# VH-VL binders against L-cysteine S-thiosulfotransferase subunit SoxA (soxA), part 24

Target 1, 259 residues: L-cysteine S-thiosulfotransferase subunit SoxA (soxA), of Chlorobaculum tepidum (q8kdm7)
Amino acid sequence: EVNYQALVDADVKAFQGFFRKEFPDVKLEDFGNGVYALDEDARKQWKEMEEFPPYELDVEAGKALFNKPFANGKSLASCFPNGGAVRGMYPYFDEKRKEVVTLEMAINECRVANGEKPYAWEKGDIARVSAYIASISRGQKVDVKVKSKAAYDAYMKGKKFFYAKRGQLNMSCSGCHMEYAGRHLRAEIISPALGHTTHFPVFRSKWGEIGTLHRRYAGCSNNIGAKPFAPQSEEYRDLEFFQTVMSNGLKYNGPASRK
Key: E = the ipSAE of ESMFold2; O = the ipSAE of OpenDDE; V2 = 0.75 times the mean of E and O plus 0.25 times the DockQ between their complexes.

## First folded at step 17 (VH-VL; framework fv_teclistamab)

Design k2 (from b5 with heavy chain S105T; at its last look DockQ between E and O 0.88; V2 from the best seeds 0.00; counts 0 for: pae E 3.1 > 2)
Fold by OpenDDE, look of step 17:
Structure k2 (fold): chain C 259 residues (1-259), chain A 121 residues (1-121), chain B 108 residues (1-108)
Amino acid sequence: as target 1 above (259 residues)
Amino acid sequence: QLQLQESGPGLVKPSETLSLTCTVSGGSISDEWYYWGWIRQPPGKGLEWIGRIYYEGYTYYNPSLKSRVTISVDTSKNQFSLKLSSVTAADTAVYYCARIPYTSTGFFDYWGQGTLVTVSS
Amino acid sequence: SYVLTQPPSVSVAPGQTARITCGGNNIGSYSVHWYQQPPGQAPVVVVYYDSDRPSGIPERFSGSNSGNTATLTISRVEAGDEAVYYCQVWDSSSKHYVFGGGTKLTVL
């Protein structure tokens, strides 16, 4: 029988090895800080901002939403163990449903199952709740498992997406976030792909608000002239699954501020 | 309670375009948790998926029908529609609209009653 | 394209157990859903995600999925169970909702 976990572990080693070689002065754990691990001046400014993080109010709002009673008397808190500190449990492959489940998906699944309307994806209350969960989950290690053939297939779909060239610019995720990592592209420093999923949701200065990982994915697609996929689509969930696996061993450090 | 209802002409001439509308009541088509789809069933035969749409306009189509199929959504009317061009006798079927929970491996949890569309000269 | 294979018909006496199979290459790696379609009516989901049952569907309906075969089991079959049953999956590779050919269940 094929040991799929071993195959994935080998991929993780190679992936992380690439970045360690490219950025020998960056500690593995620091990749979760994106471009701020690469540029000292930017890092300094970021640290100053983090003294009064722009997402602080969103975290508080998320906490309120997390504990807000549904019409049936339950709440989001009733759906999650460990007091809601479950960031490290996601994403995971559901062996029964045969699909990747993300944190945001689980949040809306809980709401819908309890007769409430789902949150809109990408921003707003979904991001606030996600931010709260992330905040109380800080320090948890990324440890996504891929053990079954079905899970491996989902992983491979995410991997394929990551390396596939798309859009008018004919670029892949890897084309930017591996090949151009640390370099300027359109006056922006490109972040290394390693650690991409550890710090979401993020307050982006460009957005002027907090948003989810899948919002960022859609933005990246637009940047390269590719048609975006729907938030929480199979495509983006698989991508998240792959990227999170690649970051195994890092620590969750969301929510965060970014440019 | 959620209800789906198909509407449109029951007779279409060959080479013309089949056009159907699904009206959703008791729920919003803009609900982020669901896709909306079309399935057809030729008389005495099995079920065939045609396509699905998300309220923001994202679509997937049956590969065998993709070149002829267009599905659209009108959130203001709480409706979504099907257009099938260049129809032949092979397109004669009962057409169903249905709701799909927003999952990768989704199923059809609510169906319309179906409407028969006959392609004949 | 991915193909699901069902027997065209299954017959069972009242009170007995009916088993309807759905064959597919490595179907155990898929999530299988089952629909009941009475004559002249729209299909209704009776089992989803291999073995989950919607509210309102009797416990007599159950499902399993492993290897190359998914099975819908109907225990204590009643006359009202006579219908055509379809299995269905989502094929991620072709981005296609795939239905089986359907199985007509006859209650003798």
Scores: ipSAE 0.901, ipTM 0.943, lowest interface PAE 0.6, mean pLDDT 96
Fold by ESMFold2, look of step 17:
Structure k2 (fold): chain C 259 residues (1-259), chain A 121 residues (1-121), chain B 108 residues (1-108)
Amino acid sequence: as target 1 above (259 residues)
Amino acid sequence: QLQLQESGPGLVKPSETLSLTCTVSGGSISDEWYYWGWIRQPPGKGLEWIGRIYYEGYTYYNPSLKSRVTISVDTSKNQFSLKLSSVTAADTAVYYCARIPYTSTGFFDYWGQGTLVTVSS
Amino acid sequence: SYVLTQPPSVSVAPGQTARITCGGNNIGSYSVHWYQQPPGQAPVVVVYYDSDRPSGIPERFSGSNSGNTATLTISRVEAGDEAVYYCQVWDSSSKHYVFGGGTKLTVL
């Protein structure tokens, strides 16, 4: 039998080793803070902003949505264990359905299974519910398992996506978020790929609102002249799966504010 | 009650474009939990998937047909459509529209009744 | 491209068990779905995700999937079960919903 977890663990070691060498003064756990781990001036400004975080009302609204009864008397709380402190359970590979399940997919699946209209995928109420769940899950360990051939195939599709060059600029996720991590692109500092998924959803000043990881994926695609994939598509769910595996050993720390 | 209904010309000349519409009633084509697809069945043969669309315009097409297929949506009419260009007699089939749950390993959970399209001079 | 192979026909006596196979290289790593198509009608899903059954489908319909073979099992077969049965998977590498060739079930 092939030990798929051992193959993946070796990839994780190499991936994290790249960032440890590139940023030797950054502790592994601090990569969950994105650019704020790399830039002392940005970190100071971020800590001041966290006294009154811009997502605070979104978390409150998310809590209300999480507990609001459906027409059938159930709520989102009925679908999730641990009082909704479940960020550390996602994403995972569902061995029955042979697919990656993200937190946002699970939120809408709960709604549809209870006769409710799904939320829009990229922003709005789904991001608010995701923010609430993230806020009560802070400190949960990133520990994504890849135990089967089917799970490994999904992991490898995400890996291939991450390294593949695409779009008019012929760029990859890895080109920006590994090779150019910490450098300026336009008015922004490029965040390292390590720890990307630990702090979503994010309130971005560029958006003026909270948004999901997959909204960010679509934005990055547009920036390089590539057509985005559908939100919560197989491609983006497998990409989230790969990225989150690469962050195994870090802690979930969302929601966050970002530029 | 959810209903899918195919419509369009039943006879198409060779080299022309086959054009079909699926009208959705009792549900919304803009539902974030579903893709919408086309499948065909040539007389006496099996099922062949043509393509699928998410209402925002994201598509996948059967690789064998991709160069000739366009699927689109009209959310104001609650419809999605199929255009298959440069048809030949081999494109004679019953054409079905269907709904697909928003999953990676999906299936066709609701089908239209089908419409026969004949390609003949 | 990925290929699913089904026997062209299966015959069983009423009240007996029919087994319809769907062969594919490592099909156990896919989710297999099954459709019933009565003569002159649209297909209807009878099993999905290998073994789950939609509401309204009798418990006599069941499915399994391992290795290179998925199987649709119909116990206590009735005359009304006569139809063509198709298996189907999603093949991510080719972005293709792949159907088997169909199996005609005859109840003698």
Scores: ipSAE 0.665, ipTM 0.868, lowest interface PAE 2.0, mean pLDDT 92
ESMFold2 (binder alone), look of step 17: mean pLDDT 94; pTM 0.952
ESMFold2, look of step 19: ipSAE 0.525; ipTM 0.822
ESMFold2 (binder alone), look of step 19: mean pLDDT 94; pTM 0.952
OpenDDE, look of step 19: ipSAE 0.033; ipTM 0.658

Design k3 (from k2 with light chain Y30E S51D; at its last look DockQ between E and O 0.01; V2 from the best seeds 0.00; counts 0 for: pae O 8.3 > 2, placed apart)
Fold by ESMFold2, look of step 17:
Formats: C-alpha cells, structure tokens, sequence
Structure k3 (fold): chain C 259 residues (1-259), chain A 121 residues (1-121), chain B 108 residues (1-108)
C-alpha cells in the first residue's frame, strides 16, 4: 500500500537540500528567523528589538482575550489543552472533515461553537490570540503528518499552488522565495521559503500592526497582480499545510517582527 | 432565528436576464464564518448548485453556468443577488439561497423558502 | 465532472430501516452531506460530514461513508420521513458542489 509519509519526507529532504546548497553557512534551524538568518547585522538589530518587541502589547492583549469569558461562561481556554501551548498541533489534516485545520480556524471554531461572533481573519484580535499561543509554544517541534490519501491530496494541492505562476506578473511563491531567496527586490531582501510558517503571526513595520500568515499570502498575491483567495480558503489552508510540512524538523518561534 | 428570503420576478422572457435577491435576517452577511450560495431545482427534478460568494466578493461558480452567472453582495442591505443571463426554458426552476459554513467542504446549513422562476414567452 | 448516483426510489414499511445509497468514485475521500426535502418544501440537512447530525435531528438518522459508497440510514421509519433525500459533496477537482439525483423514500 502507499506510504504517503515516506513520499512527503522525500520532498522535505529535497526542499531543505535546495536551501542547504544555496546557503551552506546557515544552520537548518536558523531558517525560522527569515532574513535574519542571512544577514548578521540585521540579526544583531533584530536581537536588540526582541528586548522590547513591537508585538509585546499584542501578546498581552492576546492572553487577556484567551482567558476572557464568553456569554456562556467558557473561554478560548476551554477549547485548547496544555494551557494554550498548542502551536505545535497546527496545522493538521482532520481525517473526518477531510480538510486542513489551522490554528486561526480552530480559534474561530471555538468562538462560534460557544455562540460568540468570530474574529476577522487577517488581523486584530485573531492575530493577538495567535501571538499569545505562539509565544507560549516557542520551541515546539514542527512535525506535520501526512498519513492518508486525503491528507496527501491536500498536501499536493498546496505544493502545486506554491510552484504555480500567477497574476499579471506571472510569478510563483517558489520563484521569489526559493530561486531569488536572499536577493534584493526593490530594496527588500527576499526571505527563504524554508521556515516561513514557524514564526507567524508577525508584526510588520509595513503594516504597523500584527497580522496572520494568510494576510501575508493575500499581500503577496496583490504584489504580483493576482486576486487574493479568501482568508482560510481551501487554497490558503493547503498552502500553509505544504509550507509547514516543508519546515518539518524546525521549531516554532513566533510571534516575530519583520519588515 | 436566521432567515433567508428570496425575492424577484416570477416570470422572465427567453433571452432576458433572471435577477433575484436574497435578504438575510437574524444574522449578518458580513460574518467571516460564512459563504452565501444559490441553488436551483427545476420542477420535479434534482438540485443544482449555481455559485457562492464571500461578502468581500470572492466567488466560485458552477462551471456549466459560469459564462452566464454573476453573484454579488450588498452588505449595507444585508443582501446578495443572482443574475443569470440569456435564459431559456431550461432555466425554469425554484431558486434557493442558502448559507454555507466556513469551509469550502461545508454544507448548506440554512435555506430560503425558494422562489419559482418561469421562463416563458 | 464528478457524478453522484442515487437510486430513484426506496420503499419501506413503517418501523423498518431505510438505507439510501450515494455512489461516487472514491467518495470515501470526500465529506458527504445529506438533505431531506419534504414535498413542496426547502431541503433540510439531516447528516453532515458523513455521520454528524444537526441539533434537532433524531438519532434514528445516521450516515456512513467508505470506498465508493455513502449511505444514509433511517431506522424505525415513520410516515413523516417520506421525502426526497439528496447526497452532496464538494468536488475539489472542478471546484463545485455536486448533488446526487435524489431518492424518493416512500413509507408503505
């Protein structure tokens, strides 16, 4: 019978091998730091910023939201084990629903199941709760499983999305974040795709606020003249699933600060 | 509590455009947890999905109808609409609006009463 | 395009068990939903995600899905269960919702 995990593990080896060849002086675990893994001066500046990070208040607000009672007396804390240190459980493929479940989906699923209004998807309170959960989950292993045909199909849809060219500029995730990783594009350093999902949510100076991975996906789509997919669409959830599988063996290190 | 109500002309001439509105009450069309859809049923026949929309304008359409269909949303009126161009007698059906939970693999959890549209000269 | 096949009709005696099938190539890899449509009424979901029931649907309604067949099972059938039943999936290859042709349940 087909060993889907073995097929995926071979892809992970090839994907990470590409980055080891392109950046032989960068340790595998340091790819979770984005461009800071490539530039020592940027890394020094980033470490100084981490003493008083711009997302500090977002983490504090996220903790308050996580523990805030719903009208029914329960809270987000009622839905998550380990006191909310659950970043390493997401994303995963749900074998009953036959779909990828992200952390942000699970946050809003908890709220809706308890009669509360869902948060907006891309920024604001969902990003603050996600930031809190990430902050207390630092060091958890990226170990996403792909064990069934249905999970493998979702993985392959994410893979095809990642490599497909789109938009008016006819560009792909792989073109920018693999082939041109570490290069300058309009005075910005393009981050390697390896480790992209380990450090979300991010406070970006361009946004002036914390935001989710799927907000970043929409922003990349707009930059190449492609219409974004809906937040938490099958397309973006499968893309997150693929990207996170490619980072298996790294550790979660969010939230983060980025340009 | 949540209610969906279809409205629009019950008679449409061949080659014209069928136009329907769904009014949502007891809930918000701008809720991030839901998509909104249209389904039709010719008299005595089965159900056929037409398309869906997210309140920010993201749409998927049935490939067999895509060249003729437009779905749109008016968040200020808590409404979404269907336009089907170049209709023929084959487009005679009961048209339903429905709510679709958060995933693309979701189901239609609330339906309107339906409205019959007859295409006849 | 993906096709779901249902028998056109099923007849059962009151108190017996009705089984309504939904055939599709590899349907066990999809989430299957079931709708009840009484005469002259809008459809109502009775089973979703293969075997979950909405609040207010009796436990006599159950579902299963494996291989190429999903099944809606109605135990202890009552006259009020007489309706047309539709199965439905999301066809991820063509990006649309697909309904079966419907099965008319007659309670004799």
Amino acid sequence: as target 1 above (259 residues)
Amino acid sequence: QLQLQESGPGLVKPSETLSLTCTVSGGSISDEWYYWGWIRQPPGKGLEWIGRIYYEGYTYYNPSLKSRVTISVDTSKNQFSLKLSSVTAADTAVYYCARIPYTSTGFFDYWGQGTLVTVSS
Amino acid sequence: SYVLTQPPSVSVAPGQTARITCGGNNIGSESVHWYQQPPGQAPVVVVYYDDDRPSGIPERFSGSNSGNTATLTISRVEAGDEAVYYCQVWDSSSKHYVFGGGTKLTVL
Scores: ipSAE 0.131, ipTM 0.686, lowest interface PAE 6.6, mean pLDDT 89
Fold by OpenDDE, look of step 17:
Structure k3 (fold): chain C 259 residues (1-259), chain A 121 residues (1-121), chain B 108 residues (1-108)
Amino acid sequence: as target 1 above (259 residues)
Amino acid sequence: QLQLQESGPGLVKPSETLSLTCTVSGGSISDEWYYWGWIRQPPGKGLEWIGRIYYEGYTYYNPSLKSRVTISVDTSKNQFSLKLSSVTAADTAVYYCARIPYTSTGFFDYWGQGTLVTVSS
Amino acid sequence: SYVLTQPPSVSVAPGQTARITCGGNNIGSESVHWYQQPPGQAPVVVVYYDDDRPSGIPERFSGSNSGNTATLTISRVEAGDEAVYYCQVWDSSSKHYVFGGGTKLTVL
């Protein structure tokens, strides 16, 4: 039988190796800070902002939402172990369902299972709850496993998505976040792909609010003139799965502020 | 930390109105995720729910006491109160105020220490 | 109105397991909560929503609910567990918080 985990581990090594070569002065763990690991001036400004993080109120709101009783008396807290510090458990491949399950999916599935309406995706309460979970999960190591053929297939779909050229600009995720990492594109410094998933959800200045990883994926699609997929689509879940695997060994550091 | 404290006269004459206040500290009575309630316990007997109130003023009462009970809330003072009219000896009890999570199947998660109210001539 | 029935008393030796029952018609379909009331003190929730336990309550306290009976189980009973225990539900039909009659747990 093929050792799929070994195949994936080799990919992770190669992927991380690429970025270590491109940015030899950046510590591996610091890639979770995106462009702020690359630009000292930007980093200084970011640190100043982080003294009073713009997402602080969202984290507090998320905590409240996390503990808010449902009509049946249960709460989101009842669905998750470890006091809700479960960021490191997601995403994972569900062997029974044969699909990638994200944290946001799990949150809404908990709500629905308890007779509540699901949160809207991308922003709002879903992002606040996610932010709270992320905050109490800080420091957890990214350790996503790919052990089965089915999981590997999902991983490969995500990988293919990451490297596939799309849109009017005929660009891939890798085309920007690998080839143009650290460079200016449309007056913005492009972040390295390594560590992309460690710090979500994020408060973006551009948004003026907190949002999820899949919201950002949609934005990237728009940037290259490609039609976005729906949040929590198989495409974006697989992409998240692949990107998170690529960041194995890094630490979760969400939520975060970004431009 | 959240604390509830009952206050009011410990002695009430028959036919008069029992009046108690619950002062909440360490949390806001305007928290939308909780109700606030009253429970009583006659000496040597079990617990009996009296009523609950939401910070917006919505109330539910024990059907057996509904005609005599009024619960109100003062968000500015972070207090809620109980009035029980036409009291008799049967209303002698330890009265507790408590917090109730905002659910359709709620329970009482925080209690005051209780205050004894004796109805006697 | 909905009625909850508890035995008036249960006695156990230290270190043994106490089981306190709460009977009600199809109570398994209701959410049952349990309170501990030591002598001269206010009640404290020890189990809520059938089998959940608040932080700070020892794992010795557990709950189950099925059919017509909910049960509070106290393992490795200690002298400090001596108290009156109440079960409670919300009756949506009558919109009433209903308590059981209480069970006095005596530690021999």
Scores: ipSAE 0.014, ipTM 0.517, lowest interface PAE 8.3, mean pLDDT 94
ESMFold2 (binder alone), look of step 17: mean pLDDT 93; pTM 0.946

Design k4 (from k2 with light chain Y30R S51D; at its last look DockQ between E and O 0.94; V2 from the best seeds 0.82)
Fold by OpenDDE, look of step 17:
Structure k4 (fold): chain C 259 residues (1-259), chain A 121 residues (1-121), chain B 108 residues (1-108)
Amino acid sequence: as target 1 above (259 residues)
Amino acid sequence: QLQLQESGPGLVKPSETLSLTCTVSGGSISDEWYYWGWIRQPPGKGLEWIGRIYYEGYTYYNPSLKSRVTISVDTSKNQFSLKLSSVTAADTAVYYCARIPYTSTGFFDYWGQGTLVTVSS
Amino acid sequence: SYVLTQPPSVSVAPGQTARITCGGNNIGSRSVHWYQQPPGQAPVVVVYYDDDRPSGIPERFSGSNSGNTATLTISRVEAGDEAVYYCQVWDSSSKHYVFGGGTKLTVL
C-alpha cells in the first residue's frame, strides 16, 4: 500500500528546502513572521507595534465569546479540549466526512450544533474567537498528518490550487509567494509562502481590524483578478490544509499584526 | 420550523425559460451555515441535482445543465430562484428546492414538497 | 463522471432485514448519504455520513461504507418502509452531487 505520509513528507522537505535556499540567512522558525523575517527595519517597527498589539482587545473579546453560555447552558468551551488551546489540532482531515475541517469551521459547527447562529465568516466574532484560541495555543508545533488516500486527495487538491495560475493576471499562489518572495510587487513586499498559516488570524492595517486566513485568500484572488471562493469552501479549506502541511515543524504564533 | 416551498408555473412551452422560486420560512437564507439547492425528478425516474447557491452569490451547477441554468438569491425576500432556459420535454419533472449544510461532502437535509413542471406545446 | 450503482429493486418480508447496496469506484473514500422517498412524496434523509442517523429516524436504519460498496440496512422492516431509496455523494473532481439510480424496496 502507498505510504501517503511519506509522499507528503517528501513534499514538505522540498518545499521548505526551496525557501531555505532562497533565504539562507533566515531561520526556519522565523518564516512564521512573514516579511518581517526578511527586512530588519520592518521587523524593528513590527516588534515595536507588538509591544502593544492591535489585536489585544480582540483576544480579550474572543475569550469572552469563547466562554459565553449558549441558550442551552453550554458554550464554545464545552466543544474543545485542553481549555481551548486547540490551534494545533487544525486543520485536520475528517475521515468520516471526508473533508478538511478548519478551526473556524469547527467554531461555527459547535455553535450550530448547540442551537446558536453561526458567526459570519472572515471577520468579527469568528476572528476574535479564533484569535483567542490562537493566543493560548502559541508555541504549539505545526504537525498536520496526511495518512489516508482520502486525506491525500484533499492535500493534492490544495497543492494543485496553490500552483495553478488563475485570474486576469494569470498568477498562482506559488507565482507570487515563491517566485517573487521577498521582492516588491506593486510596492508590496511579497511574503514567502512558508509559514503563511502559522500566525492567523491577523490584524491587518489595511483592514483596520482582525481577519481570518480565508479572508486573506479572497483578497489574494481579487489582487490577481480571479473570482474568490466562498469562505470555508472546499477550495480554501484544501488550500489551508496544504499550506499548513508545508509548514510542519514551525510553531504557531498567532494572532499577529500585518500590513 | 424550517419550511421550503416551491412556486412557479406548472406549464412551460418548449424553448422558453422555466422559472421557479423557493420561499424559505422558519429560517434565514442568509444563515452562513447552509447552501441552497435545486433537484429535479422526471416522472418515474431518479433524482438529478441541478445546482446550489450560497447567500452571497456563490454557485455550483450540474455540468450537464450549466449552460442553461441560473440560480439566484434574494435575501430581502428570503428566497432563491431557478431559471432553466431552452427547455424541452426532457426537462419535464418535479422540481425540489432543498437546504444543504455548509460542508464539502454535504447532503440535502430539508426539502420542499416539490412542484411539477411540464414542458409541452 | 462519477457513477453510483444501485439495484433497481429489493423485496423483503415484514420483520426481516433489507439491505440496499450502492456501488461506486472507491466509494469508501467518500461520504455516502441515503434518502427515503415514499410514493408521491419528497425525499427525506435517513442516513448521512455513511452511518449517522438524523433525529426522528428509527434505529432500524443503519449504514456502512467500505471499499467499493455502501450499504443501507433496514432491520425489522415494516410496511411503511416501502419506498425508493437513493444513495448520494459529493464528487469533488466534477463538483457534482451524484445520486444513485434508486432502489425500490417492496415489503411482501
Scores: ipSAE 0.908, ipTM 0.944, lowest interface PAE 0.6, mean pLDDT 96
Fold by ESMFold2, look of step 17:
Structure k4 (fold): chain C 259 residues (1-259), chain A 121 residues (1-121), chain B 108 residues (1-108)
Amino acid sequence: as target 1 above (259 residues)
Amino acid sequence: QLQLQESGPGLVKPSETLSLTCTVSGGSISDEWYYWGWIRQPPGKGLEWIGRIYYEGYTYYNPSLKSRVTISVDTSKNQFSLKLSSVTAADTAVYYCARIPYTSTGFFDYWGQGTLVTVSS
Amino acid sequence: SYVLTQPPSVSVAPGQTARITCGGNNIGSRSVHWYQQPPGQAPVVVVYYDDDRPSGIPERFSGSNSGNTATLTISRVEAGDEAVYYCQVWDSSSKHYVFGGGTKLTVL
């Protein structure tokens, strides 16, 4: 019988080991802070920004949306346990449906099941609800399980996507966020891939608003001259699954601010 | 009440392009929870998936037909369409449009009534 | 590409139970959906995600899926159940909605 979790755990050890060797002075837990873990000046500026976080209004709006009654009298709160402190439950592989389920998928599924119109996938109210859920879930451990052959197949599709070169610039997620992690690209430092998914959704100053992980995936695809996949497509959900597994042992720390 | 209705010419000459439109009523083609697809069935034979589209333009096509297929949407008319180029007698079939839930392991939850397209000279 | 195999026909007496199989390599790790197509009509989904029923489909229709075989079970078969039944999965590797060849249910 194949122990899929053991295979995945070995990959996690190798992946995290790469970053421990490249950044020996960074504690594992701090990789969730991205560039702010690598550079003392950036960290100082980030701490000042956190005194007036740009996402605070989005969190409050998300809380209101989470509790707002649907036409049928239920709310998003009716679909989620623990009062909505569920960031640490997502993404997961649903063994009945044989697919990865993200938090954003679950939010819209709740709405559709209750006769409400789904939110747009990349930004707006879905990102505000996600931000609220993340804010009340801070400190939950990343502990994504890969126990079945079907789950392992989804994991492997995400892994293959992460390492595959694509687009006109012939670049991969791994090329930028492993090989060139910590280097400057224009005025910015390239963040290490470890911990990427722990802090979404993010308010980016470039966007002027809060947005989801999959919005960032589409933006990165465009930057390298590749056609994006649909938001919450199987490809992007499997990529999120792989990336989040690679961060097992870290803690969720969203929402966050980024440039 | 959701309704899907296929329309287009019932007779197409060999080597030409088969064109069909599916009109959606009682629902929106731009709903974020759904893909929209085409399936065909040659007379007396089984079902064959052709392709699907998300309203923003993202498509998957059956690999066996991919070189000849284009699916597109017109959100202002609440319609999506199929074009199949270089047709032969083997493309004679009943053509269905259908709705697909926005999951990776989706199914066809609503079907049109189908329209027969015959390819002959 | 992934292949689904169905028997071409199944015959049962009225009131008895029909079982229609759908074979595939490790199909138990996939979600299986079932469609009923009466003669001259469009298909209608009767079971999805292995064993869920749409509203309006009687409890007589049920599904199971394990190992290499998924099964559609129709208990207390009625003459109105005569149709061709198709199984279907999504195959992520080939990006392909795969149908079985269909099984004609005859009520004798």
Scores: ipSAE 0.658, ipTM 0.869, lowest interface PAE 2.0, mean pLDDT 92
ESMFold2 (binder alone), look of step 17: mean pLDDT 93; pTM 0.949

